# Ledger of designs, part 1: VH-VL binders against Imidazole glycerol phosphate synthase subunit HisH (hisH)

No score or structure here was measured in a lab: all are predicted.

Target 1, 208 residues: Imidazole glycerol phosphate synthase subunit HisH (hisH), of Pelagibacter ubique (q4fnt5)
Amino acid sequence: MNVTIVDYNSGNISSVINSFKEVAKDKVNIEVTSDLNKIRSSDKVVLPGQGSFKSCVDALNAINGLVETLNEFTVTNKKPLLGICVGLQMFADLGYEETETKGLGWISGKVSKIDNQNNKFKLPHIGWNEINIVKESKIFEGIKNKSHMYFVHSYEFIPDDKSVISATTDYSSNIVCSVEKENIFGTQFHPEKSDKLGLKIIENFLNL
Positions, changes and structure headers below are counted from each chain's first letter, unless a header gives other numbers; antibody chains aren't numbered by Kabat.
F, E and O are the ipSAE of ESMFold2-Fast, ESMFold2 and OpenDDE, as the mean of both directions, binder to target and target to binder. V2 is 0.75 times the mean of E and O plus 0.25 times the DockQ between their complexes.
Where letters were taken out, [cut] stands.
Atom coordinates printed by the task and the answers are left out, and those that the model quotes come from them; centres of patches stay.

## First folded at step 4 (VH-VL)

Design b02 (from b01 with light chain F96Y; framework fv_cemiplimab)
Fold by ESMFold2-Fast, scan of step 4:
Structure b02 (fold): chain C 208 residues (1-208), chain A 123 residues (1-123), chain B 107 residues (1-107)
Amino acid sequence: as target 1 above (208 residues)
Amino acid sequence: EVQLLESGGVLVQPGGSLRLSCAASGFTFSDYYMSWVRQAPGKGLEWVSYISSSGSTIYFADSVKGRFTISRDNSKNTLYLQMNSLKGEDTAVYYCAREGYSSSWYEDAFDIWGQGTLVTVSS
Amino acid sequence: DIQMTQSPSSLSASVGDSITITCRASQSISSYLNWYQQKPGKAPNLLIYAASSLQSGVPSRFSGSGSGTDFTLTIRTLQPEDFATYYCQQSYSTPYTFGPGTVVDFR
């Protein structure tokens, strides 16, 4: 099985690469690339993100044919894709970080700054926090409700259709921290930084 | 002590405008999505609109789109519904409702309701 | 829009009876189904959320079940204060929609 982690100049993704290779070992081939043919031929794709919504969307768009290839892989061919942190956020129609920026539009919704109540809550939302699993999801197989995952973000994805929400977390408000829509999976938290439970989520994704 | 109190409901002529207010107390208002739900006399419940905790995400029922505007002032713990181009079928008790988190599961459930304010649209 | 229907539209019962109210969605809503009780002249009160979870403070004689398109609210050993109108509501997608209500009347 071939799995591509999309390297689109989105900042440091070494933790994502290392975690996926640790879980895959010699049983799954992990490719790190933006090569369109490699993405098309993959069994699964991982879309990580480091930086702002705008900088990551701009970086995707800067590579000719990349967004079109990801749309073909994910929307047309219905192959499994996991978005991590800003990768999850880019599923949205529109993001408001820095400027209004169009996302991929795979899951209707918007990315807005967490309402921190006039600095009553610190931004970013950083550190370990409990997740509330709100529906069965294959990536949460073997993960207990109230498990702790690692977060570092100032913006949240607010989907229009609540059916896509697989987990939330409590910080200033109920924040969406995981979505699932058919073959499309995303986590606001960083499974690659969430210790053994994060590696279990990666394993679950690879076992789809 | 957690309370929602609506105000502003009065008799209005068709085509008129009215603004409803909902004062929240006893909880951190800015943490919650808020909705307006209405009920025509002797009829069932009809969801009207919601607004996210920050105010950035808003949705309306088709029956009121383009005529009603929802807004909030988190510094005043107040939710608003601006109603324009009022019609006879808008006659209802309007409830302010909180979309709460009452367990370890995410809830788009209305766990706290105001007492309602009656809007009558009649000539 | 997701359409919600309830059955029966009205029901007459006596104190001590056990009753069941059914709610159906026009499409699958997973477990995103809430039940409310409303007494004349008063605001609704949340009874059940996420199809089967009992709201804090609600008596254990109330229970909810179901998933997908078919849901039930059961009230066992009906008490005088339970004579009210009951509404189901889906929170699966916008617009949120309520069922037409079931009136539980004293017999």
Scores: ipSAE 0.005, ipTM 0.462, lowest interface PAE 14.9, mean pLDDT 88

Design b03 (from b01 with light chain F96W; framework fv_cemiplimab)
Fold by ESMFold2-Fast, scan of step 4:
Structure b03 (fold): chain C 208 residues (1-208), chain A 123 residues (1-123), chain B 107 residues (1-107)
Amino acid sequence: as target 1 above (208 residues)
Amino acid sequence: EVQLLESGGVLVQPGGSLRLSCAASGFTFSDYYMSWVRQAPGKGLEWVSYISSSGSTIYFADSVKGRFTISRDNSKNTLYLQMNSLKGEDTAVYYCAREGYSSSWYEDAFDIWGQGTLVTVSS
Amino acid sequence: DIQMTQSPSSLSASVGDSITITCRASQSISSYLNWYQQKPGKAPNLLIYAASSLQSGVPSRFSGSGSGTDFTLTIRTLQPEDFATYYCQQSYSTPWTFGPGTVVDFR
């Protein structure tokens, strides 16, 4: 099985690469690339992201044919894709970080700054926090409700259709931290930074 | 002061058309999803439609689908509801409601409501 | 569509009483349930979101609980301003649907 982690110059993705290789061992081939042919031929794709919504969307668009290839893989061919952090956020129609910027539009919704209630809560939302699993999801197989995951973000994705939400977390308000729509999976938290349970989520994704 | 103010409610004949407006002030209108919710005299609340902050995502209740259109003008801080092919059953107070952003917006909770505008459909 | 029901449809209470209103969804909505208060001739006000989170500015005598299909709104030590109609609303899936309302009357 071939799995591509999309390297589109979105900041440091070394933790994502290392965690996927650790779980895959010699049984799954992990490629790190923006090569369109390798993405098309993959069994699964991982879309990480670090930085602002705008910087990551701009970086995707800067590589000729990349967004079109990801749309073909994900929307047309319905192959499994996991978005991590900003990768999940880019599923949205629209993000407001820095400027109003169009996302991939795979899951209708917007990305807005977390309301920190007049500075009662600090931004970013950083550190370990509990997830509330709100529906059955393949990537949460063997993960107990209220398990701890690692977060570092100031913006949140709000889907228009709440039925796509697979998990939330409590910080200043009830924040969406995982979505699932058919073959499309995303986590606001960083499984690659979430110890044994994060590696289990990666394993579950690879076993789809 | 965060406010929503509806206008346009009048008596209209069955089969007629009417446009409602909702003027928003005191907050960044373009950051919020907006809804119309109606209430027939002596009855409960019924959600009618919502529109996303950019205007790209729109949903309607089945009772109004195909007859009503929701739109917004973010430069004017105004939400609209165009009502066509009006029926007696559309008689209601129509409320403009903001999907709350502060600590409740992600739940599609309506944290700010206008006073409502009465639409009467009768011959 | 997700159907919402409320019980009771009406109740009579006195200042100082504690009351409970129930809301039921026809399918699991997790914790995506909101509670609103509406006084005669006025627009509704948000009280509780996410089943149990108190909206800013709402008195602590209001509390919500529940998940899945069964939810409750509790008002402890009822005050004169609490005589109103209360509505639950699911925000799990479109179309958004409201319960039929519970009227809390002064006796």
Scores: ipSAE 0.006, ipTM 0.465, lowest interface PAE 13.9, mean pLDDT 88

Design b04 (from b01 with heavy chain T57R; framework fv_cemiplimab)
Fold by ESMFold2-Fast, scan of step 4:
Structure b04 (fold): chain C 208 residues (1-208), chain A 123 residues (1-123), chain B 107 residues (1-107)
Amino acid sequence: as target 1 above (208 residues)
Amino acid sequence: EVQLLESGGVLVQPGGSLRLSCAASGFTFSDYYMSWVRQAPGKGLEWVSYISSSGSRIYFADSVKGRFTISRDNSKNTLYLQMNSLKGEDTAVYYCAREGYSSSWYEDAFDIWGQGTLVTVSS
Amino acid sequence: DIQMTQSPSSLSASVGDSITITCRASQSISSYLNWYQQKPGKAPNLLIYAASSLQSGVPSRFSGSGSGTDFTLTIRTLQPEDFATYYCQQSYSTPFTFGPGTVVDFR
């Protein structure tokens, strides 16, 4: 089985790479690349990202044919894809971080700044926080409700259709922290920074 | 049977203190966020405070902030509300409420309520 | 804070009527809206969560709809036990806020 972690020059993805390789060991081949043919031939794809919504979307668009190839993999061929942090956010139609930026449009919704209650809550939302699992999800197999995951973000993805939401977390409001739509999975938290339970989420994704 | 039972409501003078308790049974108390919601006589519902399942996250309505504290003892399945510097405006029935759906997995609504305990603040 | 309003403040109805109650939020709350029923002298009871999802054990004559800022609770074929006060509540952002309530009384 071949799994590609998309390297599109959007921040340091070393933790993502190391965590996937730790889980995969010799059973799964983990490639780190933006090569279009390798993405097309993969069994699964991981879309990480660090930085703003705009900077990550711009970075994807800067590589000729990359967005088209990801659309073909995910929407046309319906192969498993996991978005992490801003990778989840880029599923949206539009993001408002810095500027109004068009996302991938895979899951209808918007990315907007967390309402921090007139500065009663600090941004970014950083550190460990409890997740509330709102429906059964393949990536949460063996993970108990109220488990702690690691977060670092100032913006949230608000899907138009609540049925795609697989988990929420409470920070000034009920924030969406995981979505599942058919073959498309995303987490707002960082499984690669969430200790043993985060590695179990990675394992669950690889076992799809 | 899932149940919440409040106790501690009494008549207290302005400036006084009072602690309310809420005993939970029939579910895994430590898995749920818990809230206090109050209702002044003849008035509507007003949310007062919540506490996360572990106790690490706490929030208060501005009307009670600095005067009330919320706490929980998961080993005893009990939620508390410590009320200090009580005012006439705090007179209300205080409800203990669980946050979650009937499936226990979604924390969007107050799905189980206690019967309420009446607190009267008067001189 | 997110402000919630309800219309009407009170409504008189007869058994067998169909009634609607509206709830408006001062800003978009997506689908994070709940409806509660409260009978005199009793605690509130959850009817609808996530704008349109019927709570287990609640009769199918109750339904909810809406998203963003405008929401509706509908009771079809009103029964004697439905005469009560109804509250909407947003769970999108803290502090959680309730509407002022709608009294449904017998006519």
Scores: ipSAE 0.006, ipTM 0.462, lowest interface PAE 15.0, mean pLDDT 88

Design b05 (from b01 with heavy chain S56R; framework fv_cemiplimab)
Fold by ESMFold2-Fast, scan of step 4:
Structure b05 (fold): chain C 208 residues (1-208), chain A 123 residues (1-123), chain B 107 residues (1-107)
Amino acid sequence: as target 1 above (208 residues)
Amino acid sequence: EVQLLESGGVLVQPGGSLRLSCAASGFTFSDYYMSWVRQAPGKGLEWVSYISSSGRTIYFADSVKGRFTISRDNSKNTLYLQMNSLKGEDTAVYYCAREGYSSSWYEDAFDIWGQGTLVTVSS
Amino acid sequence: DIQMTQSPSSLSASVGDSITITCRASQSISSYLNWYQQKPGKAPNLLIYAASSLQSGVPSRFSGSGSGTDFTLTIRTLQPEDFATYYCQQSYSTPFTFGPGTVVDFR
């Protein structure tokens, strides 16, 4: 099996690459590339993101044909895709970080700054926090409710259809931290930074 | 041979401190979450704490939170439980337990247990 | 916290009997339920994980069933070495919690 981690100049993705290779070993081929033909021919795709919503969307759009290829892979051909952190956020229709920016539009919704209750809570939401699994999800196979995952973010994805939400976390408010819609998976937290449970999520994705 | 060996259990006075150790052998210690589980004389099992494979994720039962600390040294294949402000209610056999199953991934059952070490908190 | 209860607290049985022990969770724990056996003076040993999966090396006379809040451990054709205390344990959420135990002793 061939799995591509999309390298679109979205910041340092070394932890993502290393964690996927650690889980894959020699059983799964991990490619790191923005080559459109390699993405098209992949069995699964990982879309990481570091930086702002706007900077990541702009970086995707800067590579001719990349968004179209990801849409074909994910929406038309229904192949598995995992979005990590800003990668999950880019599923949205619109993001408001820095400026109003159009996202991929794969899951209707918006990305807005976390309401930190008049500065009662510090932003970013950084560190280990519990997830509340609200429905069964393929990537949470063997992951217990209230497990801790590692977070670093100031913005949250608010989907219009709540049925796509697979997990939330409590920080200032009830924040969406994982979504699942058919072949589309995303985590607000960083499985590559979440120890054995993060690696289990990666393994579950690779075993789809 | 997969094995866990606890040590350190002794008689301590209320308010005292004690450190328990658990030596692991026969498996890759750094791949597993580890727990401490205790059992008061004639009573049932009570989960005390767990620590992730890297040591970054730690949880405690409310009864020991703020008094106990859990740590591990993966280079020495050793798990520790530092117990402070000990109370009579902490008197128990303390077991070191591994979370796992023989599969490509972990399932969070305690599949390997040490023999236990008795801690008595009394004057 | 998730509370676990077991029924009965104790039972007396003879070799050859079939016995059942029940475990109930205060909220749904899906299939994240484990069963352990403990003999006097010994550490517990794992019998069943994920509600119904038999641990390697455990005799087939042991079986587990259930999901959600209600779970059962069954021992068919009880053997002398089966007289012990049995505990259920949820691994769905921290803190992990054990049932109070069921003592299986000689009639």
Scores: ipSAE 0.007, ipTM 0.454, lowest interface PAE 14.7, mean pLDDT 88

Design b06 (from b01 with heavy chain S104D; framework fv_cemiplimab)
Fold by ESMFold2-Fast, scan of step 4:
Structure b06 (fold): chain C 208 residues (1-208), chain A 123 residues (1-123), chain B 107 residues (1-107)
Amino acid sequence: as target 1 above (208 residues)
Amino acid sequence: EVQLLESGGVLVQPGGSLRLSCAASGFTFSDYYMSWVRQAPGKGLEWVSYISSSGSTIYFADSVKGRFTISRDNSKNTLYLQMNSLKGEDTAVYYCAREGYSSDWYEDAFDIWGQGTLVTVSS
Amino acid sequence: DIQMTQSPSSLSASVGDSITITCRASQSISSYLNWYQQKPGKAPNLLIYAASSLQSGVPSRFSGSGSGTDFTLTIRTLQPEDFATYYCQQSYSTPFTFGPGTVVDFR
């Protein structure tokens, strides 16, 4: 099996690469690239993201043909894709970090700043926090409700259709931390930073 | 080298005012949330205030609210704490602290501290 | 406000010992807990963030664990430079609050 982690010049993805290779070992070939032909021929794709919504969307758009190839892979051909952190956020129609920026539009919704209740809660939402699994999901196979995952974000994805939400977390409000729509999976938390349970999520995605 | 250097601590009479400064070097100051943390002689650490990277978000501990103001000048890489209506209970070493950042994520932890500046409020 | 407590308030140890310090929060803070070391006359330095993550440059003999309300800092094979005061701090909610500190001194 061939799995591509999209390297689109959006920050340091070393932890994502290392975690996927640790889980894959010699059973799954992990490619790190933005090569369009390699993405098209992959069995699964991982879309990581570091930085702001705008900077990541701009980085994707800067590579000629990349967004079109990801749309073909994900929307047309219905192959499995996992978005991590900003990668999940880019599924949205619009993001409001810095400026109003158009996302990929794969899941209708908006990315807006977490309501920190007049500064009672610090942003970013950072560190370990419990997840509330609200829907059965393949990537949560063997993961108990109230398990801890690692977070670092100031913005949240608010889907228009609540049926896509697979997990939430409590931080100042009820924040969406995982979505699933057919072949599209996303986590707001960082499975690559979430210890053994994070590796289990990666394993579950690779076993789809 | 990443460094924070506080200045301005002196002996002040009760009811007086004082402004502390914290000079930052070796990192992009405008990217970080900054805090003031104080420590009374022989006592533990007490968080005082934070300010966001842009300066738009500010929070104070109840013990200083209404008397202290926090501000920053990103063009000068400097953090300030303006202290008014000083009380004996404000006697402490005041530390400037950066909320940490790694290449992979922000840390909501104080990863870099200044050396501290002593403020004494007494007659 | 979230109140933090530490146990013990002080302990005496010898070089080579392994020691454990506990920290408790008055309400659940998930894993938003940091540990700092402070030597006499010096500023604090960060040891552990997010309850269990070791800060870059900190020796591997330091480790943190816990979640919710109960947390521990463990120092294996205590070295002379480890005699200091240790503070926990919650980053879950403002105002940020520190524990009262644990003094680790030479026996």
Scores: ipSAE 0.000, ipTM 0.434, lowest interface PAE 15.8, mean pLDDT 88

Design b07 (from b01 with heavy chain S103R S104D; framework fv_cemiplimab)
Fold by ESMFold2-Fast, scan of step 4:
Structure b07 (fold): chain C 208 residues (1-208), chain A 123 residues (1-123), chain B 107 residues (1-107)
Amino acid sequence: as target 1 above (208 residues)
Amino acid sequence: EVQLLESGGVLVQPGGSLRLSCAASGFTFSDYYMSWVRQAPGKGLEWVSYISSSGSTIYFADSVKGRFTISRDNSKNTLYLQMNSLKGEDTAVYYCAREGYSRDWYEDAFDIWGQGTLVTVSS
Amino acid sequence: DIQMTQSPSSLSASVGDSITITCRASQSISSYLNWYQQKPGKAPNLLIYAASSLQSGVPSRFSGSGSGTDFTLTIRTLQPEDFATYYCQQSYSTPFTFGPGTVVDFR
């Protein structure tokens, strides 16, 4: 099995690469690239993101044919894709970080700043926090409700259709931290920074 | 020595109020979700409420929702259950229980239990 | 709410017997199932977590199995201290729910 981690020159993704290679070992071929033919031929794709919503979307669009190839892989051909952090956020129609920016539009919704209640809560939401699993999901197989995951974000993805939400976390309000729509999976937390349980999520995705 | 010790159980009149305490020792209390579980005389176990390690996430069983509140003081290693509008059906031994979950160790089960404190609601 | 059922409600056994207790969930709970032992007048003790993982300090004669909706607790060579009430509990979703208990009594 071939799995591509999309390298679109948006931040340091070394932890993502190292975690996926550690889980895959010799059983799964992990490729790190933005090559369109490699993405198209993959069995699964991982879309990491580091930086702002706008910077990541701009970086994807800067590579000719990349967004179109990801749409073909994910929407047309229905192959498994995992978005991590900003990767999850880019599923949205619109993001409001810095400017109003169009996302991939794979899951209808918006990315907006976490309501920190007049500075009652500090942003970013950073550190370990519990997840509340609200929907059966293959990536959560063997992951117990109230597991701790590592977060670092100031913006949240708010889907229009709540049925896509697979997990939430409590910080200032009820924050969406995982979504699932058919072949499309995303986590707001960083499984690559979430120790053994994060590696289990990566393993579950690779076993789809 | 990992230990939980409940206190506060007494006889109260229907409609009355009572606060239970649970003193934790031998572990980093602030790392763990805590629950209250009760058992009516001669009956089975019923989960009542939990509170997250920080205190930000709280859940109640429908039977007590709106009448009970759960809180914790991590500086004192103490868990509380404030019970209001008590009914005869609330008569039970109340157990404090640790959910065996921390960032470093995971079970998601009630791995440590207190001895229980008996609350009797009767006239 | 997820409802838990145990079978049998009670059983009589002798020291040295092997016994099995069944627990069923009203919907799939994956492997989020725990087993507890309670002796008269005492608090419950955790025996098994995640359906099949033996809690530290619990004798190896205890074992758990199952996933989804059907689970079993097995006590192999029953000892005198094993005469107790056994409860299953799902940790898949709030509210957490316990089975009604199985009383293991002396024959």
Scores: ipSAE 0.007, ipTM 0.467, lowest interface PAE 14.5, mean pLDDT 88

Design b08 (from b01 with heavy chain S104G; framework fv_cemiplimab)
Fold by ESMFold2-Fast, scan of step 4:
Structure b08 (fold): chain C 208 residues (1-208), chain A 123 residues (1-123), chain B 107 residues (1-107)
Amino acid sequence: as target 1 above (208 residues)
Amino acid sequence: EVQLLESGGVLVQPGGSLRLSCAASGFTFSDYYMSWVRQAPGKGLEWVSYISSSGSTIYFADSVKGRFTISRDNSKNTLYLQMNSLKGEDTAVYYCAREGYSSGWYEDAFDIWGQGTLVTVSS
Amino acid sequence: DIQMTQSPSSLSASVGDSITITCRASQSISSYLNWYQQKPGKAPNLLIYAASSLQSGVPSRFSGSGSGTDFTLTIRTLQPEDFATYYCQQSYSTPFTFGPGTVVDFR
């Protein structure tokens, strides 16, 4: 099985690479690339992200043919894709971080700043926090409800259709922290920074 | 059976304090966010406060912030609202409400309500 | 805070009528809107969650629709037990806010 972690020059993805390789060992081939033919021929794709919604979308668009190839992989051919942090957020139609920016539009919804109640809650939402698993999801197999995952974010993805929500977390309000729509999976938290349970999520994704 | 039962509502003088309790039964209390919602006589519903399932996240309406404290004891299946510096405007029926799951979702909808307990703040 | 308004504030109807109540949010709340029914002397009861999802045990004559800022609750073939006050509530952001209510009276 070939799995590609998309390297689109949007921050340091070393932790994501190291975690996936550790879980995969010699059973799964992990490639780190933005090569369109390698993405197209992969069995699964991981879309990480570091930085703002706008900076990541701009970086993705800066590589000629990349968005089109990801759309073909994910929407047309319905192969498994996992978005991490900003990668999940980019599934949205629109993001409002810095400026109004068009996302990938794979899951209808918007990315808005967490309402921190006039600074009563600090942003970013940083550190370990409980997840509430709200529906059965393949990536949460063996993960107990109220498990702790690691978060670092100031913006949240608000899907128009609640049926795509697989987990939430509480910080100032209910925040969506995981979505699942057919072959499309995303986490707002960082499984690569969430210890053994984060590695279990990675394992579950690789075993799809 | 699934139910919530509030208690503690009485007549209190302005500036006084009162603690309300809500006893939960028939479900796993520790899995749910809980809220207090109040209704002044002849008026509409007003959300007061919520507390997350673990107690780690708490929020208050501006009208009660600094005066009210919400807490829970998951070992006793009980939700509390400590009310201090009570004002005439706090006169209301106070409802305990569960934020429910339907169809496997965390909906932020109040699917189970208690019967309410009346708090009257008057001299 | 997100302000919620309801229209009308009251209406009179007869058994068998179909009625519609409107709820508006001061900003977009996506589909994070719930509808409750309250009878005199009783606690509220959840009817609709996520704008359009019918709560278990609620009769199918109740339905909800809308997204963003404009929402409706429809009651088809009104029954005697439906004469009550109806409230919308946004769960998009804290503080959670309710509409002022719509009183449905017997005509």
Scores: ipSAE 0.006, ipTM 0.454, lowest interface PAE 15.4, mean pLDDT 88

Design b11 (from b01 with heavy chain S104Q E107P; framework fv_cemiplimab)
Fold by ESMFold2-Fast, scan of step 4:
Structure b11 (fold): chain C 208 residues (1-208), chain A 123 residues (1-123), chain B 107 residues (1-107)
Amino acid sequence: as target 1 above (208 residues)
Amino acid sequence: EVQLLESGGVLVQPGGSLRLSCAASGFTFSDYYMSWVRQAPGKGLEWVSYISSSGSTIYFADSVKGRFTISRDNSKNTLYLQMNSLKGEDTAVYYCAREGYSSQWYPDAFDIWGQGTLVTVSS
Amino acid sequence: DIQMTQSPSSLSASVGDSITITCRASQSISSYLNWYQQKPGKAPNLLIYAASSLQSGVPSRFSGSGSGTDFTLTIRTLQPEDFATYYCQQSYSTPFTFGPGTVVDFR
């Protein structure tokens, strides 16, 4: 089995690469590339993101044919895709970080700054926090409700259809931290920084 | 000392209402998820509800959904269970329980329990 | 909802015996299973969490094992204070569910 981690020049993804390779070992081939043919031929794709919503969307669009290839893989061919952090956020139709920017539009919704209740809570939301699993999810197999995951973000994805929400976390408000829509999976937290439980989520994704 | 003390259990008529309280001491109450667990006379344990450390995430067992409300006051280190439209089947000892460590290394287990308060629903 | 079953419903044993209690989940719960001890008129006490981790202060004669759907609690060299009811509980998903209990009585 071939799995591509999309390298679209949007920051340091070394932790994602190292975690996926550690879980995959010699059983799964992990490619790190933006090559369109390799993405098309993959069994699964991982879309990481570091930086702002706008910077990541701009980076995707800067590579000719990449967004179209990801749409073909994910929407047309229904193959498994995992978005991490900004990768999950880019599923939205609009993001408001820095400027109003159009996302991938795979899951209708908006990315907005976390309401920190008149500075009662600091931003970014950084550190370990509990997740509340709100529906059955393939990537949460063997993951206990209220498990701790690592977060670092100031913006949240608010989907229009709440049925896609697979987990939330308590920080200032009820924040969406994971979504699942058919073959599309996303986490706001960083499984690659969430120790053994984060590696279990990676393992579950690879075993789909 | 770490302890949880329930209060409020009494005899109530069917259809009545009752509020249970659980006073926490000896630990930082605001750091923990809290649950209510009940036990009918001579029967086993049944989980009723949980509330997150901040109070924003709440879940209920189907048997009590729509009738019971869970809440907490972190400034008073107190957990509450508001019970409405009580039925004979709600007769039980009600325990408040702390859900383990707020740590990635410890699964949420009920590591501290109160002594329980008996609620009897009978005419 | 995940249903939990325990076997046996009750057992009789003598001080010094070793006993095993089993717990089964209706679906895989990985290792998210806890064991509790309850004495008459008292609140439950946590013995084992995550299927096999011994809670602080609990004697080493208690041990847990298993994963997925089948789990066991073993008490080696039973002591007088061990005669009680034992419950398993899954913490894998909400609603949390308990087994029906196993009563451990004097022979």
Scores: ipSAE 0.007, ipTM 0.463, lowest interface PAE 14.2, mean pLDDT 88

